# Designs tried in a protein design chat: VH-VL binders against Jasmonate-induced protein homolog. Part 11

Target 1, 185 residues: Jasmonate-induced protein homolog, of Atriplex canescens (Fourwing saltbush) (Calligonum canescens) (p42764)
Amino acid sequence: MASTQAMGMTEQQKKSVDEMVEKATNMGVNVQAQNSAVVSMINQTNVSMTFNENHNWSGSVVGTGYPKSIPTKQSRQFIHQGDAKDGSQGAVVYYGSNANGEPCGWLLAWCAPTNVTPTKPNRVYVDCGAQSKFDTISWDTIKAKLDVGPATTNFTDVDTETTIAAGVTSTGSFASVGAAFGLST

## First folded at step 25 (VH-VL)

Design z3 (from w3 with heavy chain K102R)
Fold by OpenDDE, fold request of step 27:
Formats: sequence, structure tokens, C-alpha cells
Structure z3 (fold): chain C 185 residues (1-185), chain A 123 residues (1-123), chain B 107 residues (1-107)
Amino acid sequence: as target 1 above (185 residues)
Amino acid sequence: EVQLVQSGAEVKKPGESLKISCKGSGYSFASYWIGWVRQMPGKGLEWMGIIYPGDSDTRYSDSFQGQVTISADKSISTAYLQWSSLKASDTAMYFCARHYGRFGTSYWGMDVWGQGTLVTVSS
Amino acid sequence: EIVMTQSPATLSVSPGERATLSCRASQSVSYDLAWFQQKPGQAPRLLIYGASTRATGIPARFSGSGSGTEFTLTISSLQPEDFAVYYCQQYNNWPYTFGQGTKVDIK
């Protein structure tokens, strides 16, 4: 039951992530975000996604909080305020279903330090698959993976034919995180 | 001492299957990614894929997706790279490497490498 | 994927002289750049990570610099054991990618 990434980020996924990063950037500028991760997520599946849980390693969500749902073919945003030392580090899980109607989950984790340095870089980690995969999440494991992960990445779960892509970039006084939740077929 | 020890050289024929191994010691094997790197004769390094032994999370590069299978057995601190049907073009040196890092400190480190496994495929 | 381009392909340097190796990324990789040394018949050895941090046990004569798309590995005074092939690698984007390598040989 091991999860397998099918391929690197497709051009379509890259475009989607870039668009979400841009949306996040625009939002961050508009609200004059500081030491935060502005996160934009697009649901590219055929059904609505519902917020399941989040985890904070540093910082917390502000404003209206995590979107309760992400309608099909729509995007939603939130701001995660970082702390002074380690910036914004968090994760969020949304539930939905794949093309066959099977319950699935998508996990986005990010690390957006206050100031990017060689030892404090921007990072993302993504996962998706059967919803049961996310029943009991080891956040220590997620953090471990996140710490050595890239700033841009994707993953495809072959079994459920779900996919996810994400990227994080620093844009002035805040970081922009873009993610695309989708199906591989 | 942290080490990765790979299985010995292989001489195979086209069409044969093969599974080579990479055994870690001296650290929590399950808690760090293991990567596989190919180096064809006289050529550079090519990233193949990675696996997180703790939960078998596996990620492939495009060129190697469907061409090889990466797996791990955390109970014996061993990662594997296998082919179902070898080709002559699979002739190469294969390395495994540990990914090590921690936010705020040593953030990256393919710091430990196996000694490599030479795979020769010829008729 | 991000393409890493190293230059020159071959660098001939005399012992005791400075060696300067270049690595260029097709897009920004921030500080997520590593340098490796490989000698014939051996596995690569990590020299630098985070663009400028020496790995454990690496002599001070090795130094890395740069960010974004341009990076440099400098060997201040080349020692006999430093003649090898050097690779840069980005780990900012999956999949991770290596440069094609620079061979440092004796002038």
C-alpha cells in the first residue's frame, strides 16, 4: 500500500501552482501580510473538498481561518501567521473523493520562515490518497519529510488516481504558497 | 558510525530480473529519505527516486517511473532497487544516499552514500 | 525539471593554485544547492550544501557561494587529492537534478 509518485510536475500542474502563488501574492499585498504564509488552494476535482484538520509547528491561522470547503473548480485562501523565530510552518488536510467516488484526502504542508536562509528555507510537502491514509497522521513524520523537502513538488497516488502539486516562494515580507488538488485521470 | 552498504556487483543478461539492496546502520533508518542515483559508464549522476522507509512513501523522477521499483524494509534498515526485465542500457553504477536535514541547523545532506553497485547487462 | 549547467567541462589547474567552478540553474533554486566530489571508482562525497555550508569533515579550502541561479565552488589552494569530478545539484524542485560535472585535472 505504498504511495508512489507517477511523474514530476506537469506543465498544467505548474501553471496551476503558479496561478495560486500569484493569487496568494496578490492577497498578501492587499492585506499587507507580514511574516506569514499566504496560502491559495485550487480544487481541480469534480466534487467539493472539506476541511478535515490542520497542524501548527509554528504560527497559526488568522482572519476567517481555514476554508471549510473548497468547491469544485474553485480556489480558496487563508493566511497563516508565523512566529518571530521560525516563521510559518503548518499543514492542512482536506477530504474529497476521486473519480470513482472513493473517499480521498489531500495534505499540504509548508515551511515559510521569516527570513529565508540556507538553514531556514522555504519548503513544501504534499501527499494524497485514500482517506484512511490520513486517519492518524504522524506529524513528526510529516515534519521530517518537510524539512528535507523541496520548495516545489508534486505527488500522485496511483491507487486512487489522485494528485497534488504545490510551491512556496518568498514575496517581500511574506511567503506565497500555491497548491493544486486534483485527479490524475 | 553512519553507513550505507550496498549489495555486490551484478552481471546479468537482458530480460532477467534484478533486485539490489542498500542497508543503513548507525542512525534511525526509518526517519530519513533514501535516494537512488544512476551513473552510466563515463557519465554523470542521474537522480532516480527516493523512499521514506518509515512509511514507504516513494517518489520517482520522470525518466525512471515505471522502469524500476524502489522499496524498503525498515525492520532490517534496507532499501531496494529492482528491475523486472533488465536492458543493456541499464548497465551502470547505482548509488544509494541518505537525505539528512533539520530546520534551523543542518538542513540538507546527501551526506552518506553507499559504495555503489555495478550492474552489467550484456548478452 | 530544472537544468543545471556546469562550466567549464574541464579545468586544468596546478597544485597550489585556486580553482573556480561554476554552476548555473535554469531557474532560481534559492540556496538549495549542493556540491559533490567524485573520484574514480568512488561514490560522490558531499562538499557543500545550502550553497555555502561545508559538510562535516570538509577542508576549509573548499567554499561555496551564490544564490538563485548562479553558484560557485572555490578551492583556494588545490591539493593533490582534490583532482576529481565535481557535481552541483539543486534540491529546490522535485525532481532533484545534477549538473553534468566539471573535471578538475592537473595542468
Scores: ipSAE 0.934, ipTM 0.956, lowest interface PAE 0.4, mean pLDDT 95
Fold by ESMFold2, fold request of step 27:
Order: structure tokens, then sequence, then C-alpha cells
Structure z3 (fold): chain C 185 residues (1-185), chain A 123 residues (1-123), chain B 107 residues (1-107)
């Protein structure tokens, strides 16, 4: 069977990611964020999503922390403050269900350096699928993929019919990360 | 010495299947994205897709989704490109390349390439 | 997908002269721009990454510049071994995309 893992985001995914980047940008401007990733995530699934896990390679979440839930068709935001040298580099995993009620997970990872340079770029990595896929995460593997990844990307898990898209861009003194967690159906 | 060595040239007929290989040595094969690039006769370079051999995470360019299968066997440090039914328009040179990059390092890029596999599809 | 446009398509240059190749991206690719050299029957060879950093073993006569959407490769004193096709490639977004190539021929 031929793989159906296309790299192109759908028109809806592009719109959703752009909206989340814009929402992150507006939040970052309003709070005068510096050396941080402002992250906005929209839940485009049919159930509420629940925070499962985070990982930090550089920096840490500030303020009220990671949203504990993301209600269906709503967005939530957090700010991840970078360290002075390597900026903000982290990941989050949220759990939910697919259209058939099967437990699923969505992983978003980002790299948002203090200053973008030829060797310190903005990057995102995404993954989704059955919840069991996230029982044992090799964060070294995720980092290796993130470092050689793109600034925008998507992934669709054909078995669970889940999908995720994300993008990162620099806005002055901070980076805006937008993500859409969804179903491919 | 870091190397990628590809399987030899292939001459095939339309409708036949084909699987070509790319074997890595001299580095941790499972820990780097490896990708495939097509070059049609007299034309430029087209990036087809990539795989992370450590967990077989595979991503395709839209132009090649459903047209080829990229796979890997990390136990023998080998990546594969496969067609279930070749077309004459698949006639091209195919390269594999390692995608290297690590945040903050002084080196980055598609730095190691295989020698290429010429695939000719004709009646 | 990000379209990479190279100019000129062909550049005729005498040995010892300077060659200048241009590459434009359809949207910003930040510093995520590489240059490759390819000779007939060979795999591409990485010359420049990060828009301006020479890869290991690349002679100092090769230099790159630019960021965002506009990039330049310069060969300051063309040597006989430099006659080849040169490709720019963005790696900011998947799919990675190449320009159509600039052929550097001897005049």
Amino acid sequence: as target 1 above (185 residues)
Amino acid sequence: EVQLVQSGAEVKKPGESLKISCKGSGYSFASYWIGWVRQMPGKGLEWMGIIYPGDSDTRYSDSFQGQVTISADKSISTAYLQWSSLKASDTAMYFCARHYGRFGTSYWGMDVWGQGTLVTVSS
Amino acid sequence: EIVMTQSPATLSVSPGERATLSCRASQSVSYDLAWFQQKPGQAPRLLIYGASTRATGIPARFSGSGSGTEFTLTISSLQPEDFAVYYCQQYNNWPYTFGQGTKVDIK
C-alpha cells in the first residue's frame, strides 16, 4: 500500500495555523514577550483535549503554565520563556480521541532560539496517533528530528485518522508558534 | 568515513515493481533523516521525501505521495525506495542523501550523498 | 511549496574571472539556503549552507550571501574544475526545493 503521508498542509490547516500564529503574535505583543515562544493551539477534534506531558531542552513555561485542557473547537495559549543562550526549546503532548472514540495523542515540539542564526533556526516537529504511541517517548529522537525539521509542517496518522499542523515565525523579540490539533476526517 | 552506497542501475518495463537501496556506513544510521532526490534526464533536482530510520517516521513530497514507498531497515543500515508499478516517466537518476543538522553546530545540510541509481523504464 | 528561482540559466565565464549566481525564494526562508555543485555523472556536492557558511573542504573562492528571499553565490577566481551546474536549495520548509540550476560554462 502506498503511503498517504503528504507534506502539504490542507487549505484549512494553513488557515488554522496562520490564525494561531497571529493569536500568538498578538498575545506576545500585548505582554511584551522577549526571548520566548508564545504558543497558541487550537483543538479541531470533537472532544476536549487533556494535557499529558511536557519536555524542556531549553527554557521553561511561565505564568499559569500549560493549559490543562483545550475544549473542542477552542484555542489555548502558553508562554515558554527561553534561556539567555539557547532560547526556548520544548514540547507538549495532549491526549484526546479520534472520531471512533479511540484514545489518541498529539505532540508539538518547537525550537525558538534567542536570535535566529544560520545554526540556530526556528523549527517545529509534530506527531499524532494512537495514545500508546506516546507511552514511551525518546526525547533525544524528537530533538534529532526537530533540529533537522522545517519551520512549518503537518502530519497525518492514517490508522487513527488524526492530523496536526504547526508553524513558527519570529516577531521582533519573540517567536510565535501556532498549532492545529485535528482529525483528517 | 561516512558513506552512502546505492544499488546498481536498473532496466525495467512499465508495470514492473522495483526496490532500490541505499546503505549507510561510518555514522549512526538510525539517528539521521535520510531522503531521496530524483533527477530526470537533463533536468534539475527534486526532493521526494525522507525517513528517520530509528522509528521509520516517513514524510513525502506531495508530488511523490502514493507514487513511491520510502522505507528503512536500521538493523542493516539501509534505506529503500520502491515502486509497485513503474511508468516510463519514472526513468531518472535517484540519489539518497543524509540530512544533517544539530542546533548550534558549525555544520549543516544534505552533506553525504549516495552515488546515484539510474532507473530506465522502457518497453 | 516554496519556489526557488535561479538566474541566469547559463553563465559563460573565463578561468580567473568572477562568477555571480542569484537565487530567489517565493517566501522568506530565513538563513536556510544551501548551494550545491553538480558535475556530469556525479552526485551533488554541498558548497554553502546557512546562506554564507562554506561546507568542510570548500575553497575560499566560494562565498555566499543573503537572507530571507534573495541569495547570491560568488566564485571569485574561477578555476577549471568549477565548470558545473549550481543549484540553490531551501531547507526552511518541507518539501525542500531546489532552483532549476545555473550552468557555468567556459567562455
Scores: ipSAE 0.822, ipTM 0.905, lowest interface PAE 0.9, mean pLDDT 92
Fold by OpenDDE, fold request of step 27:
Structure z3 (fold): chain C 185 residues (1-185), chain A 123 residues (1-123), chain B 107 residues (1-107)
Amino acid sequence: as target 1 above (185 residues)
Amino acid sequence: EVQLVQSGAEVKKPGESLKISCKGSGYSFASYWIGWVRQMPGKGLEWMGIIYPGDSDTRYSDSFQGQVTISADKSISTAYLQWSSLKASDTAMYFCARHYGRFGTSYWGMDVWGQGTLVTVSS
Amino acid sequence: EIVMTQSPATLSVSPGERATLSCRASQSVSYDLAWFQQKPGQAPRLLIYGASTRATGIPARFSGSGSGTEFTLTISSLQPEDFAVYYCQQYNNWPYTFGQGTKVDIK
C-alpha cells in the first residue's frame, strides 16, 4: 500500500463529513445504538460505489449490513455494534472509479472503544487510490495505523485523484462516523 | 532503549538536492508512524507529514506537499526527508518523531524525537 | 487546519513559583492535546498527552487541564530546569498543529 498522498481537508469536505456525522448521530438516536459505531458515508464521485470487503477487529455490523452500493451523490448508513470489551473497531472498503474511469478504492476504518476516555478516544483512518492497492490488505497494518489515527482526517491520492475524508464524534453513547468518498478533480 | 538518531548538519546551496535520515532503534520501526517537524530559526514547530514505514503510507500536510519527499526503508529502520531543489527558505532544524498510538495502551503522541538535523541553505 | 494559539508569548516566573500557560484551539480538539517542552538546542520533549496525562518520566509538578478549545499547562513550582519554551499541539485532526509556543524564563 505504498503511496504518496496529501492531507488537508477542504471546507467542503469538512462540511460533508459533518453532515454525515450528523446523519449517523440521528440514525443512532433512532436505533438506540449503544456501544456501537454508526457510520454514514456519502459518495461524491460520479459513479456508484460498490461494497468490496470489510474487516472486524471487534464488533460486527447489524441490521441490513453494509450497503452493497452507494449511488453517486447519495449517502448510506450502517451500524457496527461493538463488543463489550473492545467496542466497535472495523473497516470497510468500497470500489468505484475516478474521473478517468480508472478502478479505485476507498477505505474507511474506525475505532470506537466501549468506554471512551481522553486517552482512549474514537479514531478514524482513511485511504484511497488505485483499486489494486486494496487487493490484499494487511488488516494488522491498517489497525496499527488506525490506532494512531485522528478523530478527523482526510487523504488525497494524487495519482488517481481520489480523496476521502472522515470524522468521528468524541463523546456520546455511541460513535458517529461520517465519511465522504470523492474525487479531487 | 527507544531512540531516533538523525543524520548530521547540512550546509547546502539553493538548487541542490538533499536527503537527510532518521534511524530508529529499540522498537518495531515498521509498525509506527514516523513524522517530520520543521523548526525555522527562532520559530515554532511545524508538522510536515508522516510515513508508516511498514507499507510506506505517506501523508503530507498541505504546506509541505510537493515541497519535500518523505520516505522510509524499514529494512534498516530509517526514514528520510529529501528535497530535489533546496531553497534558502528551507533553512531550518528538522526533527523526526515517532507517532505512537496503540489501542489499549492509553498512550498517545509524538513521544520519541530525533535530535534534529540542521539544514542551512545559503548562496 | 486547526489553529493553536498560546498565551502569553513570554512568561517570566521566579523559581519555586507557579506557572500557568494557556492554549486555545480554533475548534474543538476534545482531549487530543499534547504539551511539549523544548530547551535550546534540544528536541521537544513530550510532557502531557490526552490534555491531562503526564508522559512517562514527567515530574508531578507538570499538569495539564482543559478540553475542547481551552487548555492549560501548569507548573506548580518552577524548577531551574523548567525554563524553556512550551508548545501545545492538537492531534485531533490531521495535520497536527502546534501553538506558536510560550517561553518561560526566569523573573
Scores: ipSAE 0.932, ipTM 0.957, lowest interface PAE 0.4, mean pLDDT 95
Fold by ESMFold2, look of step 26:
Structure z3 (fold): chain C 185 residues (1-185), chain A 123 residues (1-123), chain B 107 residues (1-107)
Amino acid sequence: as target 1 above (185 residues)
Amino acid sequence: EVQLVQSGAEVKKPGESLKISCKGSGYSFASYWIGWVRQMPGKGLEWMGIIYPGDSDTRYSDSFQGQVTISADKSISTAYLQWSSLKASDTAMYFCARHYGRFGTSYWGMDVWGQGTLVTVSS
Amino acid sequence: EIVMTQSPATLSVSPGERATLSCRASQSVSYDLAWFQQKPGQAPRLLIYGASTRATGIPARFSGSGSGTEFTLTISSLQPEDFAVYYCQQYNNWPYTFGQGTKVDIK
């Protein structure tokens, strides 16, 4: 059955997401990003996180690609270049461990259209929990949830005590996505 | 065509349990978020949380986390709102609503609502 | 949580006149603004989504405008059946939040 989620970000989550959005914004300005999502992720768990998987609905990663790892208490970034029609829409999954050493996963999905319109909005979707939760992902299901989702959100998996928060905002010609991968302890 | 039909009004005492239902028809029930909205007597509307019936992914507003359980049975196209121990402050009208949206389509919104279930909790 | 503030609280207008309802968000909600009509004992009815787009079956006298933090619902020629409470609602962030409502009394 599905885990219970509290919607209110903690003060730490708010700060962390805002810092990651700011970091993404600064990077996007510096590289003159266009029609893209600049994504900044911070690992607030006790172990390094490793890249597991991505998915693209629109666009693709550019440059050096997805960070292979995110060391504990550090952040990493990537740029996802959008298609002309539908902008940048994608997802990433990172693996790590909870406080008990159990394998866990964190999923971040984003929707960053070329231009925000009433039917093409900025959105994020997040999920986390036991690593096995991510063995079989229906990307159609994730997209359906993402489309109706919010511009900022969090999720806490009570069984593994993992949590994730994320937000997306537009900055001129690109979108800034910030995410914090963490533990609810 | 597209409809959400809720279970009937309830009169309960504090401490009793209750499970109310919302049955969808005329669309692919498992493929859309469905949520619950509370309206206390003489008050406005409060969004309580949502569920994706396809995989039971459930998200609660902080005000309602731990106060109610939202669930769904996609095999019978039904969502539920339930209390393990009702309080007098749970007296309200409860609506279910479909949350429609697909990136780039011409329509979005909480477009289909159930008729409401009045829950009265008093000694 | 995003606070939605509606004004006026009550609006009395004669049939055939124009009614203007305002809605303000405590932070930008982009275009993610809906308007609902609710009559006593009934479920809310979606009027407008995306700030300005009429939902299916909604009469042309209802129109919406705005983006970001300031939004307006206009009823260009008030009809007797338009007596109701009108709510704005943002869907940019969870939890979705509604304004406190504007009661439209037909004078």
Scores: ipSAE 0.815, ipTM 0.900, lowest interface PAE 1.0, mean pLDDT 92

Design z3 (from w3 with heavy chain K102R)
Fold by ESMFold2, fold request of step 27:
Structure z3 (fold): chain C 185 residues (1-185), chain A 123 residues (1-123), chain B 107 residues (1-107)
Amino acid sequence: as target 1 above (185 residues)
Amino acid sequence: EVQLVQSGAEVKKPGESLKISCKGSGYSFASYWIGWVRQMPGKGLEWMGIIYPGDSDTRYSDSFQGQVTISADKSISTAYLQWSSLKASDTAMYFCARHYGRFGTSYWGMDVWGQGTLVTVSS
Amino acid sequence: EIVMTQSPATLSVSPGERATLSCRASQSVSYDLAWFQQKPGQAPRLLIYGASTRATGIPARFSGSGSGTEFTLTISSLQPEDFAVYYCQQYNNWPYTFGQGTKVDIK
């Protein structure tokens, strides 16, 4: 049965996403980020998460790249530099385990245009569940969902009891993306 | 010609089940989110939730979570709204609508609507 | 959920006059604002999206403006076919939410 969930974030998810957005904002200010997505992710699961995959629709990661791991209860950040035309649009997949030790994946996608306009909005899309869900990703499908997605969202996979929440906001010259990777409890 | 055609009006009793349909034509049905909107008699519009028919990814408004089931069969280009046990308060007009959006285009929104399905639940 | 508040609830306007409808969001929705027209017994019709972009086939007398939390629909010269209920709707966040509607009546 496909996973379905109510759209409201829990108070804990909202707090975690807001904290990650703030951390991304502080980093972006400190490095004077321009036309980029500054992304902060917190691992609220019981095991370390490992980087699996990324995808770029526009722009690319800079600096030291994507965090290779995110230890339990810690956050990690990266900066995704946007192209002049379409800003930063990308996705990452991290792998970990659920409470039962089953392999799981968490997908975060974002759209952070150079300038927010009526046709170029900030968006996020999230997904999580069994690791096999991410064996063959249709990035065209993810993009179609992202384009009509919201600026904040969450998803809980009932079968694996995994959850993810994310938000995106602009502060002048860059966008701050915050995400929380977790387990439903 | 992009079109959404809904199933006909329903008169039901409390406790009965019901599944209404929304059939799309003239576009790639599996590639667009389809949503459902309720309008109770004399009231405004309430967005109930959406489904991506390509993979059945389904998201519900909190008010409708657990109250209805949204589903789709992409092989026949049809989305569904379903109740396992109707209540008198489910009496309303129900619309389906395609949700379109593509980064960088000048076209966004709930652009194509079905004609509506009137559901009457009375004892 | 983002609460959309429309004013006025009812607007009485003579044909040929200007009608101005307001919509306020409880938090910023950026440009993610649409306007719909609904006549009795019909589905809503998309008028405006992106706060200000007219949908295909919508007459030029309809215009929208605003961003963030404050939005306006203007009908520059009201026609007999424009008497209807108008809804604003945000699509910045799920669930999408509609305002309560503004009924535009003949004065």
Scores: ipSAE 0.814, ipTM 0.902, lowest interface PAE 1.0, mean pLDDT 92
Fold by OpenDDE, last read:
Structure z3 (fold): chain C 185 residues (1-185), chain A 123 residues (1-123), chain B 107 residues (1-107)
Amino acid sequence: as target 1 above (185 residues)
Amino acid sequence: EVQLVQSGAEVKKPGESLKISCKGSGYSFASYWIGWVRQMPGKGLEWMGIIYPGDSDTRYSDSFQGQVTISADKSISTAYLQWSSLKASDTAMYFCARHYGRFGTSYWGMDVWGQGTLVTVSS
Amino acid sequence: EIVMTQSPATLSVSPGERATLSCRASQSVSYDLAWFQQKPGQAPRLLIYGASTRATGIPARFSGSGSGTEFTLTISSLQPEDFAVYYCQQYNNWPYTFGQGTKVDIK
């Protein structure tokens, strides 16, 4: 399925992502995270979002695992432990609905290597839209896109009026990933 | 040989529609982002947007959102840039470029460029 | 969006001399910085990516350095074919953005 977006994070999205990065950072510090991606996600839609699936290219979730749900206007966090070679590389998909009650999905993918270098950078890839878009995900495709991805990005699906923004930054011995799942209306 | 070949120069009037093309060869076209770059006469480079031909995932710079349409046909390894109604201010050279990246080897690169398509819009 | 600012606008250098071009980002872009060369009537050519890695086929006289917000492209010994316009580009944040360019001409 094809999708289109306007690139460039809004001021609100930037603020939200920064706040999530900060929350992730605080969490990481508190738990003394090592070689991990600490991910903080905020649901800015009007209904609860539910975990659908995840994918691991490198590493796996630890602790309590992926949040089963993200209540409206709330944030949730998880830690994805990286491996020694490639760090933390993963993706997560949450389902919800748009303003019209249509089933929608939000996809966050990240790359947080153990050591950031020009050839091993922090990356994010994001997508959102109709839930059917995520029925059968080609993770190879997602990975390919992620490999070209920036450290900060956003996407808006015009058809469903959903939006997503994310950023990743290295903080000490771990990476902080912040994401905002929202509606463009 | 990896290359991108663009369609020829265009001379148009304001209000006319236009679709220019960028054909890739020598690599898996569907697996790499294709971006478009505008260069107005005597000016610098402007990044417009990209498309992933494999699934037509398309993303625009804010400045070009709604101003142009980027599309692709992976079956013939071709990307497109089109206008529904040209303006004189659309006069420029337009380049397509492959965007690549691979974790652990090369992070990012616009390494292959088309030769450019000159679009002239005048009354 | 991230604003990339290049300096100087024009750099006049004699053949065989060293050329130093600067690129500044409005915010940190880590190592996600590329340099391009463009000659009149031609498409841009990738010179450097990852701030300091030469693209395939690029002569050793080209080198990139820097991280965060300050970057430099150096041509150790300018050759006749090096007179061109050079652009930096960040790809740390979408949309990708170019600097306004530096023209390197003959002194």
Scores: ipSAE 0.931, ipTM 0.957, lowest interface PAE 0.4, mean pLDDT 95
Fold by OpenDDE, look of step 25:
Structure z3 (fold): chain C 185 residues (1-185), chain A 123 residues (1-123), chain B 107 residues (1-107)
Amino acid sequence: as target 1 above (185 residues)
Amino acid sequence: EVQLVQSGAEVKKPGESLKISCKGSGYSFASYWIGWVRQMPGKGLEWMGIIYPGDSDTRYSDSFQGQVTISADKSISTAYLQWSSLKASDTAMYFCARHYGRFGTSYWGMDVWGQGTLVTVSS
Amino acid sequence: EIVMTQSPATLSVSPGERATLSCRASQSVSYDLAWFQQKPGQAPRLLIYGASTRATGIPARFSGSGSGTEFTLTISSLQPEDFAVYYCQQYNNWPYTFGQGTKVDIK
């Protein structure tokens, strides 16, 4: 079944994303990372979220790697080191459940070039819904969608009543990515 | 040649259902977002929503969520916009447009448009 | 959503003269700004994307500039076929919102 969403970030989602972007920015300053994306994700669902998989188009995660879990109402961060040519381009998928206990997934993809230009912009793509939706991901499709994506976006899956919002901004040394995984109920 | 061809003008009454179409050719239809834009008489452009035909990923602007249904059939390279119950306020020109972009290239945008479908709803 | 505001609402220019159109975003959209031209009874046509890059087949007399919240479309020497309505659009945030348009007519 096709997923549908209302576009336009709510004020609450915007606030959450902005806070995560700020948290990522602060973390990046401390780490002294360059040509990287610092990603901060908050779990706004009622249960813990668990790392499922990631994909790298350019760069790779460093340090302690992807958070294995994101406890309810908490945030976790990671650093994705980009390469000189294409910067940081990656995606991550976390599993959890909706308000009814149905297994669900949340997907965050980002494109963060070292230098933002008209031909190399900051981009994000987000998706969420039934966990089965993410059993077999076409990363080529995700990349295609990401390439035309905005720097700030959100998505709500009406069937599972899950939602996700994300934004990416440049600090001059690295990109800060903020995301909020949530429920629409 | 890359092009989008839309279905013909429609004249309807309030309460009637309607489904208009947008057929793509000259490119991989399933691999690019197709968006819909409304233009009420004498007014500006309004971005309604988009669909990725390859997997039917569909996303609406808030103003149009629940007001219309966007769908696609990639087997015949066609996107659709439909109403379950038309209102007089739905009277407008409706355009479909391809959304294109690729990281690292100097190309983006709503670069290919359909010719538009005029929908007139009146008693 | 990001609000795009164009000015002036109507610009009267003589053939051969320079036309300058303005577009303002309610918040920064970086370089993610496009310009469209629409003539009566026709679909919009993409003129500029990335704030300053001309789309394929667009004459050199059209140029775009700006970043962040302030953008400008310039027609260096207005031709008879350039009288139309012009729209700016941001694609930095979904939904991709349009300005209300500027009508360029003959002075």
Scores: ipSAE 0.906, ipTM 0.947, lowest interface PAE 0.5, mean pLDDT 94
Fold by OpenDDE, look of step 26:
Structure z3 (fold): chain C 185 residues (1-185), chain A 123 residues (1-123), chain B 107 residues (1-107)
Amino acid sequence: as target 1 above (185 residues)
Amino acid sequence: EVQLVQSGAEVKKPGESLKISCKGSGYSFASYWIGWVRQMPGKGLEWMGIIYPGDSDTRYSDSFQGQVTISADKSISTAYLQWSSLKASDTAMYFCARHYGRFGTSYWGMDVWGQGTLVTVSS
Amino acid sequence: EIVMTQSPATLSVSPGERATLSCRASQSVSYDLAWFQQKPGQAPRLLIYGASTRATGIPARFSGSGSGTEFTLTISSLQPEDFAVYYCQQYNNWPYTFGQGTKVDIK
């Protein structure tokens, strides 16, 4: 399950992530979200993406739940309500395909602790690649990576030519998470 | 004691291949990112990339993508940095460093560093 | 990438005096800022993380402050062993990037 990627986020990715963060923020404000992660994801691939699985370290999705699908060139949103102690910490995996029609997966993980501090900030972690990478996910490993991850991150899997970028706000009553699922081709 | 010990200094010629090592001890090597940092003579620190030894997840900065290969062998708690073909411009000190984070928290820190490996490339 | 700019390039200070080092980020890095000390022939040593939290074993005379784009490392009373090069580093965004360093030397 080894992966290799360059870390540079493209300007396009940055723009997309910022837009998603903004959408998440607006949504959060509208629903007066608190102690939650409001997540907005855009599918920039050429096919629809479908929900595969999620993991909750703390908190749970509310409302209509995780979007079952993310149509091509569209965005979808969800709210992950944090628990009182550890806040919102979760991950979601969507399946799709790359430009060659190969089955691929995109993983977005986030951490939005209760009472964010400089040493307990909001974080994101992302991964993508062959769908088989996500057949058996070590959530402990994901969490370990998440814990040392940045507030803005990206990943490109060179083998499948898939890419993913995400960002999370630093402050606020809730965390706004934006993600862009895409192809590097 | 947690420590990283790097391989010894290297003197190479342009075009030669090289693989230097960084061995960790005193902690769960597989569970924390290991990063590589370049420091050219008389210059500052440059972040090259990181690897998670547990699953060999590897991330490069754009400047070093395709220029080097970062790898790890968790069975012997060792990370590697290698070149297929060295250039004179690769002359530098190379450090490995643990990217420490506590599980369940958002703690961060490049808190443990190797002593560095000097790589000299000259014709 | 986020560009980190340190100032001054060189800071000459007498032993016992206060040293103030600045680090600026090209964009907000929140509190995701670390400071490192490097002495000649040695590896860098983590001093501060989270902009203001001292790493284990770091003397109280070292303190960090700031958020967003402006950060400061302060050495309240410079000791002989503190003459070194200091680097700031952001870890808010991939890739993590260092400042170009500030050399603190003896006046």
Scores: ipSAE 0.777, ipTM 0.919, lowest interface PAE 0.7, mean pLDDT 94

